VH-VL binders against o27280. Designs and how they scored, part 200

Target 1, 266 residues: o27280
Amino acid sequence: MDSMNVPEVLEIKRIVEESESVKTFIFSWDFRREVRPGQFVMVWDFRDEKPMSVSLIDPVRSEIGISIRRVGEFTDRVHGLSEGDLLGIRGPYGRGFELMGRDILLVGGGIGMAPLAALADEATARGMRVDALVAARTADELLFLDRLEAAGVNISTCTDDGSCGFKGFAHERLLTLEENHDMAAVCGPEPMMFQVMRILDERDVPAQLSLERYMKCAVGICGQCCLDDTGFRVCAEGPVFWSQELSRVREFGRYRRDPAGRRVPW
Short names: E, the ipSAE of ESMFold2; O, the ipSAE of OpenDDE; V2, 0.75 times the mean of E and O plus 0.25 times the DockQ between their complexes.

## First folded at step 10 (VH-VL)

Design F4 (framework fv_azirkitug)
Fold by ESMFold2-Fast, scan of step 10:
Structure F4 (fold): chain C 266 residues (1-266), chain A 121 residues (1-121), chain B 107 residues (1-107)
Amino acid sequence: as target 1 above (266 residues)
Amino acid sequence: EVQLVESGGGLVQPGGSLKLSCAASGFTFRTYDMYWVRQASGKGLEWVARIRDKSNNYATYYADAVKGRFTISRDDSKNMVYLQMNSLKTEDTAVYYCVRPSYYEGYFDVWGQGTLVTVSS
Amino acid sequence: ETVVTQSPATLSLSPGERATLSCRASQSVGSYLHWFQQKPGQAPRLLIHDASNRATRVPARFSGSGSGTDFTLTISSLEPEDFATYFCQQWESFPLTFGQGTKLEIK
């Protein structure tokens, strides 16, 4: 895509209800526009436009999928749509995950499992061994377990309330899993990602982490998706960062910024 | 592990009725469309019926050969899919398979063991 | 209605030989063609989906190719357990349709 990015109006081919709060919307896609796991698109409902991670990349079927959690007015409206309805899609944007080695660990929290599910598909297609730690508050909020199982992924789960798998947080569960992976990819709430990053750093496992914060435009307006002290812009230089890059950022996992740029604790 | 177990097959007279059941386990049943596929002895496979999930209003679809005679239904609380077969004909004699599609649909992923339906006088 | 036709009806080969099975669609199905293996008394087993993608836990000796109307399933070196009936199936349009099957027999 060039600088004259215009949304394409696409028909919703399929809608899959991943949970009571998450739906995946599937569209035909022309793969002359490459899409990689970890990238996002701008979804336009003809009133508002919001960034959404790509959760399915299927060049064989010429389809992409976008998984959307119901969190406000825009997402409530989109969740009310049916197959055959239209949405505007612009993108893709951002840098995607890089794959290396033979073994990968995925650590996903809540909707953060969406971009990691797309990555799992690519890693398995490349013949990599994929281990996924899927974390959520409760069992009914764990995402993509059946999809990951069908792809041959080795799955571990944890829930805060103990309703499925290990009772506790992702980083606590990670301490009980094997230590050897060639790389890791992590996406979820920042406090979870920070704790996971620390453990992976101790194990000398190179990790990429996806920061999906509030963003107001795809071009990377500083102050709205900018990280403290580094000048990183999530939508322009991210959303995927190496752990060594994030270890230098004082705010990562400790506080966030509101639209005015003020520091707010997690 | 993912399993589909069919039951309810048997011998019936032409014009009779049978209700097939399929018990699903090992996956989140409510998120999948479900299908019935049949196979007559020594012959090919034939798609029979499809039922969609709740978010698609449990929409149903049938092969022309069975329209008006067969009804597919589901009970998500019990992880069950059913096929009510009325006005049975000798050409309905087949092994009936309950089938789960791939996660986002597009190919048949998991098959039950099948249940034999014989329609004869 | 899209008709899929398999050839040959029967293949007689020995273990260690290469098997090539054909499937032709009456109209283009893109890449939405799948291959299944069926042994007597058993349900069909998915081998290849979307023309060329090997299903999970299917041995590497199985491969698929083709697009549009002409598709091939290849078994590079037959094992004794590979002697079975093979079906192709299209998912481009409803009603979903299957081929008549190719029976692979020990010579």
Scores: ipSAE 0.721, ipTM 0.854, lowest interface PAE 1.3, mean pLDDT 89

Design F5 (framework fv_azirkitug)
Fold by ESMFold2-Fast, scan of step 10:
Parts: structure tokens; C-alpha cells; sequence
Structure F5 (fold): chain C 266 residues (1-266), chain A 121 residues (1-121), chain B 107 residues (1-107)
């Protein structure tokens, strides 16, 4: 009954407001069910169930955190909850990030910093040098800066409007950063990730990218995921993919697909 | 970078009132619960009060020694925490520290320099 | 309330020696015990959180151990700057409580 496919009803232990639109919900977690950065859980409010990336993994405190951006009816209801309220959680699911080498670059846009914040914690605990490029539309939408600073991460910021750090997009800021890294991890809007991936590939930096829309593939819900622009369909365990896998996908960074498989621009 | 600066301490007579202020800078103040901790001369540290962030409805908690006499409050628009102290007693004489916890709570991470409150006649 | 008691009250040692400071809780606090260093006229500085995790920029000579009710702070080889007062503090239950402190003095 306590399999990962059955939601466990957990009490919200703490809620932290990351921004006006993002909250992190913290739960006690039994680490007999191992959780790795890059994995997600299914969050059930007793009406609807949605996939959410794990943003905090704290085995010392036996806690996990889930960061949720307010974008619709489900997330609006969850944002209305308080400490002590209950949510159903099942998982974890999906392929987590792999760490290698001594230096890692994290590039996050908006809520994409959530799984990267968990990765930053693991990388710093392993003694890796961590550089993070945190991107958002405005300064108020930059996430986890205080948390990353506390973890010893070297932070660069960029905002579309120039309200904090570099004025411009993540890939434009990345072009001005010349530190070599053994690997990179990227999460954010697909157009941003595509541009960042191209730069990292030219620099011969192996990159892992987390794609929210492929979370359903990891739980076996979606069999229509296409990862190869030659027409081959690969229903891989997402949401984390190596850049080499994504470089062959025509739709990556250009368009997405609706439930009927039709192309929809970003 | 991260800084907490207390002010408002001073000499006050028993039964008097005093309001302490704490100015926060270098972090996203609204995301943190905030605490007051005091220390009498040559004595140990004593937790005084806690105020939670907006996400937890600004809930307040007090040590039994000050409950009913002290009120903690905050103004997120000014990055300020306050401690209103009423009906002061000589045993309230201490250095008062404004304290920020770790990002997801659980330990005291950043301390202000402290402000001295002396209650005597 | 959970009472936290430190021993010894005063510890006199020389630079280069190992210091071992003890902290006992009146009831189990799990691993939710933290250690602070305080020098005269200064605010406390976090050294160890959650029994054994060093805070940022805290030298490797500082280590913490223990769980439940018995905890230890160890300084493997004392430097002159380490002579200060050390406090432990539990965060298992409210009210939050601190030990009375251990003063580390030069012999």
C-alpha cells in the first residue's frame, strides 16, 4: 500500500514564499524512498494531481520541499493552503541529474531554479565548485538567491528588464562568462534552454536539461513523446535529458505539442 | 552583505515601555521568520519572540517570561522587525538581538550586533 | 520545557590542545542541536548546526557529534582565536532553549 504509485497523505510542515508567485512546501519524508535532484513527485489536493519538481532534499532533517508556481486553478488552491494542511504525494519519479567532475554551471530560468537549487545543495556537499546563472523577467522573479548564497554558490543574475544584474537573456549573459566547467545543468523555458545548450555544446561542456513537459513520460502516462527529429519516437524516462539527446529534436526550443500532437509555438 | 541592525535600546524605569527596531538588508526579508533573542550580562541566551512570514499569516510566539508584555511585529515594505516592550522589569535588562533563521528554518543563521536595554531606577 | 545543560562551565587549555565540550538535553532533541561561539562584546556566531554540520567558513578543526540527549563539540587543535564562550541550543521544541555556556580559557 505504501508503493510509490499510491499517494501518501502528508502534513505541510512549513511554507516558504519564494516570490509573489512561488511557494515551497516542506514535508517530512521517509528516505527509504530515495529522492535525487531532478526528480519529481505527483501532488494531489484531493481533486487534481499535478507533477512538481523536488526543490529541497534534506536527509539530515528528513524533509523534502516542493516549489510550486501559481499558474492556474490547481496551483491557486494549493497556494491557499496553510501549515498543518494535508496533501497527497506519490513518487519520486523520473531520472535525476548526474554529477561529474569538479565544477558545475547551473542555468535556471524562473521556476526552473527549483530542481537546480536541490542540485546545488548536492554539488556543494560533494565539494564541487558551483556557479549559478539565475535568470528571470524582473528582479522580483529571481528565485533562491539567498538560499544559493548560503550554500556557497557563485551567483550571476540576469533580468529581461535590467532590474537586477545583467540586462538581457540568460544565453546573452552566458556569452560574457568564460569560466570552464566540467558539466552544466539547465532548467527553464525551452527557448532559453535551447540557446544555452548551443553555447555549452560549442564550449564542449556536457549539459543536462530538465524539461517539465516530459515529466509524464517518467510515470508512463504519455507515450507520444518524440525526442528525434528524424521521426523516431523515444518515450524516455524524463524529465532530465543530456544535450546530445535534445540536439536532434526539431521541436526543442521552437514549438511544443498540445494533447492532440499539434505544434504550438512558445 | 546580509545585515541586521538593531536600534531603540536605552535606559528605562521599571514599569516603562520601549520599542526596539531591526533594519534588515542584503536578503529577501519577506521570506523569513524573524526572532528576538536576549542575553543578560554574564548570562546565557534566551529566546524572546518569533514572528512568521506572510505565508504563515504573521503568526507570533513568545517566551512565557514576556508573554502579555511584549509584542513582535514586522513591516515587510520597510524590511523592519519590531519589539514593543511594555511593563518592563529589572530582569528584562539584557542585550537584545534580532536574528534571522536558516532559509527553511531550524537554526539561527544571522545575528545583529545587539542593542542594550537597561531597566533600572 | 527542554532544559539544555553544558559542561564544564570553564575549560582551561593551551593552544594546540584538543577541546571537548559537552551538552545534555533533558529530553531527546533528535539531531536538532546547534553550537555557537561568542567573544566578549560580540554577537554569537553559528559554528555547527543539526549536531554535526559545519556552518559556512567555519574551520575544519571544529566538529560536532551526538544525537538524542548527549552532544559534543570538538576542536581538534586549538588556535588562539578559539578561546571564547561556546553555547549549545536545541530547536526540537518551543520554547527554544540555550545552554548556560562553556568558557574556554588559555591555561
Amino acid sequence: as target 1 above (266 residues)
Amino acid sequence: EVQLVESGGGLVQPGGSLKLSCAASGFTFRNYDMYWVRQASGKGLEWVARIRSKSNNYATYYADAVKGRFTISRDDSKNMVYLQMNSLKTEDTAVYYCVRPSYYEGYFDVWGQGTLVTVSS
Amino acid sequence: ETVVTQSPATLSLSPGERATLSCRASQSVGSYLHWFQQKPGQAPRLLIHDASNRATRVPARFSGSGSGTDFTLTISSLEPEDFATYFCQQWESFPLTFGQGTKLEIK
Scores: ipSAE 0.627, ipTM 0.812, lowest interface PAE 1.7, mean pLDDT 88

Design F6 (framework fv_azirkitug; at its last look DockQ between E and O 0.85; V2 from the best seeds 0.00; counts 0 for: pae E 4.2 > 2)
Fold by ESMFold2-Fast, scan of step 10:
Structure F6 (fold): chain C 266 residues (1-266), chain A 121 residues (1-121), chain B 107 residues (1-107)
Amino acid sequence: as target 1 above (266 residues)
Amino acid sequence: EVQLVESGGGLVQPGGSLKLSCAASGFTFRHYDMYWVRQASGKGLEWVARIRSKSNNYATYYADAVKGRFTISRDDSKNMVYLQMNSLKTEDTAVYYCVRPSYYEGYFDVWGQGTLVTVSS
Amino acid sequence: ETVVTQSPATLSLSPGERATLSCRASQSVGSYLHWFQQKPGQAPRLLIHDASNRATRVPARFSGSGSGTDFTLTISSLEPEDFATYFCQQWESFPLTFGQGTKLEIK
């Protein structure tokens, strides 16, 4: 039996409110079970379990953090918990990000900044130059700006409504940024990631993209791994994929499928 | 630019009161617990008060030396933290620092310049 | 309360020399011990957090070590700007407590 697949009941050590809708839950963690940026864990509230990206990896303090956006019944229950309460955690699972080169770009939308914040910590600890483009609908939904600033990250912001930084979408802001990067990591809504990927491909910047809907595929729950156009079946180790793997997938960033396999727009 | 700027210090007689203010800028103030730490001339540092963020119901904590006399409070709309000091004693004479912890707590990261409080006749 | 004690109270050295400053906790604080530098008329500056981790923009000549109850701050080769007072502080339990300070002065 793999210890990684057995849920540990862990005490919530600290809860930090990142925004009105996002909280980070911090747990003591034994780093004999390694965890890397881009990986996720299954969070169990003793009724239901959901995959959540690891947003803090702190071997110095022997802690991990999991950032959770309130979007439904499960996450609403978890948001109602207090420091000292218990949650089941199993994992980590999935392919994490790979760091390469010296200068990296992070592009995050909304809660997609969670795994990228963990990556930023690792990259800055390695002495890399990190530029982060942080995107959200409004200023109040921008995540981790102070954390990134404290880590020495060079930050650009954009909001759909113009309430902070550039007024517009992440890909529109990216078009105004011409600095060369050795790699990029991207996480956020699929339409955003698709547009960002196209620009990075045009600039010949290798990119890694984290697809939250494929977290279940990484643990062997593969209901949504069949892609259209080519009839290609993906049983990949997600959630992190290189841009080259996604460039031929017409479904990526344009539409999704419901449980019955019907196309629905984003 | 992350800044903490204290004000409100000065000379006060024993038994008197002073209210210290700390103006925070350059970061998301509402996210952080905030602390007051003092230092008497030629002596070490002493933690005096802590106020938690709104998500922790603005819970307050005090060192035994000041409990019942000092009140820490905050106004997130103004990015301000305060220390109301009542029934001041000569041993409260110190430079008072407004301090921000690290992003997820655990160590003191950013300190203000300090404001001097002198309790003397 | 966890009492934190620093030694020596004063350390007199010349530029270029190695400085070793000690901090002892009355009970285990794990690795939750931090070091601060303070120059006359200035606020304390974080140097080392969690026993051995240099804060951002702190020169490589500063290093920390130890765990449990015994901790050391080392400055491998003193620069003129390093002559200051150094404080250690534990964050294992409340109340938070600081050492009395070690004054590093020019010989």
Scores: ipSAE 0.706, ipTM 0.842, lowest interface PAE 1.3, mean pLDDT 88
Fold by OpenDDE, look of step 11:
Structure F6 (fold): chain C 266 residues (1-266), chain A 121 residues (1-121), chain B 107 residues (1-107)
Amino acid sequence: as target 1 above (266 residues)
Amino acid sequence: EVQLVESGGGLVQPGGSLKLSCAASGFTFRHYDMYWVRQASGKGLEWVARIRSKSNNYATYYADAVKGRFTISRDDSKNMVYLQMNSLKTEDTAVYYCVRPSYYEGYFDVWGQGTLVTVSS
Amino acid sequence: ETVVTQSPATLSLSPGERATLSCRASQSVGSYLHWFQQKPGQAPRLLIHDASNRATRVPARFSGSGSGTDFTLTISSLEPEDFATYFCQQWESFPLTFGQGTKLEIK
């Protein structure tokens, strides 16, 4: 076992409320351990452990941020924590996003914006032009808008209810946007990603998509996050995949497997 | 556009009271800590007060020079931050700035135009 | 509290010249040192954050360097609009503290 697989107990430096259901927890980070946008860490609250995307990478302040959505018992406990409290963190794991070209399109839905926000920071720091399509059910669920704006990102929003920006889904809004990007990064609900990928393929825009699956070990051993047919392990070969890779994954956009290994339709 | 606009400054006698207001626009106000910083004429800048966001229970912090006399508060529904100043002293004379920190509170990135408070007999 | 001291108090230079401003902290502040520009009758404007990062819309002629206790703001070639007062500020610990400022004036 590599030392990177041992959770480090870290103090929560700051907590930022991103929305009613999402908080970002800031930690000191030793950047001798490189972390890339799109990678995830395993967060341990000394009772349970869950994979979480890194949403902030700040080598200047030697900090990382982990954005967590409140969705169950584990995240409820974590959201009850305060600054100064402790969490165990091991990683990072998985394949992150690769930046290429000059113009990049980010398409994110809900908490899927977490890794994309980190990617946006890197891209803008490199002098890339970044367009971001931020989608959510309602205006109040749109994430990282002020952050992205501050980074110089050109933001388009869409909401299911039309409370902010385009009324409709991300793939619908995408059809109304310009086709001048060198690459795209996508993260959000899988049905959204599936539709977005199809549009991007038609436009011949290289795309990377971040998948979410049930993960247990994070090191490619347990197989819980294995994708059907291909044998891709989301924690090892992913979570970021190229569209060409996902085109081989039958289950993508259709179903996932729960902790018991049962098929659950999207 | 991100903007902070202070108001409420004026002339007041020593021992008097004054309440400053700051109107915020162009950003998600409720997610930010807010600060007051003051500057006496021809002098440097001095941190005065801090109020945290709701997620941090609206915790307040004050510089020693104003502790017990000043109260910072906020109304997220109105995108307002306030500074109630009591028992004012001549040394409190300054331009008072409403200031927003960066998204994750690393530095001051947005300043209001400031409002002048003059305490004199 | 952490005391932040700037030098010189006044710097007289001509357009086109290079300006070097110093900021020293009484204790290490890591990279949590920021620079502000202030013109008469205006609020401070963020110039450099975290020692070496230019804020949005800040010209490339401005640069920051340093870590720990010693920091430097450099203006490679002064423009007329650069003549102002510059403040440094530490965000390592509370209370937050500012330097006394360096006034950059035209010779």
Scores: ipSAE 0.788, ipTM 0.900, lowest interface PAE 0.7, mean pLDDT 95
Fold by ESMFold2, look of step 11:
Structure F6 (fold): chain C 266 residues (1-266), chain A 121 residues (1-121), chain B 107 residues (1-107)
Amino acid sequence: as target 1 above (266 residues)
Amino acid sequence: EVQLVESGGGLVQPGGSLKLSCAASGFTFRHYDMYWVRQASGKGLEWVARIRSKSNNYATYYADAVKGRFTISRDDSKNMVYLQMNSLKTEDTAVYYCVRPSYYEGYFDVWGQGTLVTVSS
Amino acid sequence: ETVVTQSPATLSLSPGERATLSCRASQSVGSYLHWFQQKPGQAPRLLIHDASNRATRVPARFSGSGSGTDFTLTISSLEPEDFATYFCQQWESFPLTFGQGTKLEIK
């Protein structure tokens, strides 16, 4: 039996406060079970289970990191934990990012920077030139800037309120950036990703986008993570999709689904 | 640019006290544990103290040689690390470095220029 | 506590030669062994972290290897700026400990 499909109870090795609303939880990990940037895990607090992006992949220290934004009861409980406390982890699941070429653009909004931070580490380790556009509502919500700078990433920032970097949305800043990348990786609020995808498509930049949908099983059997028009399951066929795959999806960027599967506007 | 600047070193008699300061800039100081490391003239390096970030309750750790005499502290609002050194001994004579670890800890990646402490009568 | 011992204490070589510096830990430190360069009057500079990972802007002529208790820093072809003192340091357990240093000097 693949141990990936049952939760493994792991001790929290270290907690890092990335912002007032985001913490990274670091666990020991046996890398005989490979983890790729863009994959996710299901985090179980012994009551509920939620999908979370892997933000740190460190085979040298045998560690993974999972970044979690405080947004509700489950994440409030997890944020209240301390080093030494236990969580259940199952996974990893899903299709990760594929790297190509020598110059990559990362576009991340809010917690969407988590999987992109892991990708940035892999890209820089391969000797790629990495540009990152890091977006948030305010300066206090910009994530991983110190980590990205230490990795040699060239950072541009934008904030909705102008408190740091470009004032405005990520796609508006993207229009003013130099266009000489071999690929892009995008993760953040779905409306932002839709606008960014359209610009990258017009520029003929191959792009991969990471989607977050409500998930329960993580292996494709429950159907909670499906995209309407394609039948794609975010947990099985994604969460990372090529922009071409998403361009024909009516739902993408327009609405989301609640836990019961009902359509809800963004 | 990431910088650490130490100050407060000087000449002091045995049994005296000094307070070292370290001003940090160019990074999100509150997220990092911070360290003091010293080097006696012509000798190797010795870890002295660690203070953890707020997320780890500002826990402090000391080398055996300085326990009970030195106190590390920090002020996140000012991006400062301090080392209060009491009951100084001649063997405390060294250049004292303020050091930042890697973001998730595990190695020293940024060092200050150091400040010299000389303990002699 | 984990004692870290470097050898040789002094290494005399000429520019263009290959330097090999050794570091031994009294007990296993896994790969949590780091190398620093220090020139007179300067603070240490990180060269290699986690046994083999070059720090940013460290020239490719520097490489690290080893695990457990035995570690090596190699400089493939010495440049004039490489003549300095080199320290290794373990981060497996507290207290964090440094080797006593290897002085690489011009012959």
Scores: ipSAE 0.288, ipTM 0.699, lowest interface PAE 4.2, mean pLDDT 87
ESMFold2 (binder alone), look of step 11: mean pLDDT 94; pTM 0.952

Design F7 (framework fv_azirkitug)
Fold by ESMFold2-Fast, scan of step 10:
Structure F7 (fold): chain C 266 residues (1-266), chain A 121 residues (1-121), chain B 107 residues (1-107)
Amino acid sequence: as target 1 above (266 residues)
Amino acid sequence: EVQLVESGGGLVQPGGSLKLSCAASGFTFRYYDMYWVRQASGKGLEWVARIRSKSNNYATYYADAVKGRFTISRDDSKNMVYLQMNSLKTEDTAVYYCVRPSYYEGYFDVWGQGTLVTVSS
Amino acid sequence: ETVVTQSPATLSLSPGERATLSCRASQSVGSYLHWFQQKPGQAPRLLIHDASNRATRVPARFSGSGSGTDFTLTISSLEPEDFATYFCQQWESFPLTFGQGTKLEIK
């Protein structure tokens, strides 16, 4: 069996609080198993496994980081762990982001900034100019601002309530920003990504979007990874897709499926 | 702009006390561990104390030379780090620096200007 | 505790020359070794972190190498502003420890 499909039990080396609801868990990593921004791993607490995007890739320190938002039973348990505790990690899985050009735009909503922060590190290391639009509902939910600033990223913020930066949604803020980018990478709530994609398409900016839904199917168990009539399976062909691929997907940004398989609007 | 501004240094007699303050600005202070490092005249740098962020229960650590005499503390509402120095000895004479680590720890990234503490009779 | 030793104590060179500074740890520190520059009356400035990575805004003439116990800081062509004291520091284990410094002075 591929070494990627066997969980490795790793010690939590450091835990860094990113916000009231988000923590980054740092592990020593053998980079003979290469990890790229946009890929995810399966995190196993010896009871349940959940997919988590890799948010830090540091070959120099031989470390990876996984940023986890507290949203349910599994994540509540993981947030209760301490440095020195053990977690099972397997992967990486999925298609990562590709970098092209000189000027890149990152658009992240909430925890969607996690894989984009890793991408920002790679892009700045390659000498690219990076503009990041960081969006959240409130100022306390904006993630990685200090980290992005330390990396030399040009940051714009927006919050729904106006508590930091532009008052409004990511797509509204994007309309007020420069139109001159060679590519974009987008990760966040699906309705946000859909609106951002439409603007980038009008500007003729090629965009990559990370679909975190259905990533729980990474081991090939769940048929619900299929995206409508296109036949895409997010865990097998994603989670990162080019905007051209997603523009033909009827479900993207419009509806999801309930446990019975019925379409429900976002 | 990230800044650390120290105050509270001065001349004190052996056995006396001083409290150093460090005002932080330009970053989300509450999420960083904070450190104190000192340097005696003509000597190298010496780590003194560490205080962790709230998520790590404000855990504190000290160099053996100051353990039991110095107390590091913080006030996240004011973006302040403190170093309470008791039972001061002549060998505590040094410039004291307030220091912020890198975002995920592992190296000292930002240093204050330092404040001189002289312990002499 | 891990003892960190720098050599030489003083290095006398002229502008334009290459400087090579050594740092040795009493036990392996992996790559968790950092270099700082300090000018009289100023706080230390981070130059190199994790053995070989230049810090933000540090000129390309500064480079670091090494792993385990033996580390080197190299300045490929000295500028007048580079004459300062240089410290190495390990972050493998607590207590954190620094070298005694190498003073780079004009010949």
Scores: ipSAE 0.650, ipTM 0.834, lowest interface PAE 1.9, mean pLDDT 89

Design F8 (framework fv_azirkitug)
Fold by ESMFold2-Fast, scan of step 10:
Structure F8 (fold): chain C 266 residues (1-266), chain A 121 residues (1-121), chain B 107 residues (1-107)
Amino acid sequence: as target 1 above (266 residues)
Amino acid sequence: EVQLVESGGGLVQPGGSLKLSCAASGFTFRTYDMYWVRQASGKGLEWVARIRSKSNNYATYYADAVKGRFTISRDDSKNMVYLQMNSLKTEDTAVYYCVRDSYYEGYFDVWGQGTLVTVSS
Amino acid sequence: ETVVTQSPATLSLSPGERATLSCRASQSVGSYLHWFQQKPGQAPRLLIHDASNRATRVPARFSGSGSGTDFTLTISSLEPEDFATYFCQQWESFPLTFGQGTKLEIK
């Protein structure tokens, strides 16, 4: 049995600067421990550990990549590291994406494109047709466009400010796109994912959504991860959930929990 | 959409100098390692030089045949990569390609159309 | 340096036939071997990277296999457009090296 609770100290082999605020850190990985798109690892800088989605999965090169956005003290420290420096990695953890059908839609917002980029690689390798809707606030925050294009993905973009592609939000752009997909995978801010889910439900397209805030359920840091569906508590292993699981959950897209467990609106 | 366009090739005498330019468009240039690869008429491909991205400290590498004579450089603000060629020899005659390393690093995924350098008297 | 050797130098076949091109490295290169197609007057085009992964928009008739020192590029059923020169290239060690090429020509 694999011990997923023991971090392995790995050397940073390569760093790719994805944007001014996002870097991908690449490590050698022993694929006897399989990693699937949608799973995450715990990254330990020898002071704090944080969950990070796996954004690159390359068993041929024996490498994984972890894309990290600079949003706080931990991530700022990690961004200061160089090739050759060490990080602790444990995992993988969580339920990954499942692929079905022949034509799939990916909808990603900001750093949410990271796990979807790994999924796009797997889907295209399986011969699936992949359409990706990449959303961000501004053009400079659109991520992985080059990588998706290299994988043969059909890309649509939207930015809140109109600096690249459609001017507007992901769900507004989705309304103008082709409806014939066998499944969708969605990752980004919860309000965006909620709106996208509603449209996909109306189109009868099964969707999987990645809720990164529930990653600690998979690592056992907290005893419980529960969603409230009009008074009924649902505990499930994330971060990936099917849309039918989320459509009856009152908190999805409406509220989040702070570190003290308090309900906070988006 | 992704494109690399070389320029600066031409005829030069042995011992002369020439500077090649490569204009990149359609991708986030600053994040990619860039290479120069050459090919003599009817011959095989030969790696010439490499320059890494800013996150890798702009590290440069050269084939033994050109060490000390050629210098690779880049200007991320202009999306340009350059090859300064000094003390040119007849064996440097070749089509020179500007080449992009893949996002994953480790294979050439985008090539320019090449620029011909002829070194002869 | 790691020397990469291709065989045969020239392969004469007809459309519809299967082509098998060989590439041998003087030392193990793991799976860090790539295949390129080059037509006269054009830049090389990536076909296969890391021994077996087809590049974007490369037809399914192209496949790569092998690891360590021995690699093959297979074209299951030749189309007229496939008659070109093919190069293999290792990325395990510096300097980066290419094979001398295999010219695929119409019989």
Scores: ipSAE 0.005, ipTM 0.529, lowest interface PAE 11.5, mean pLDDT 85

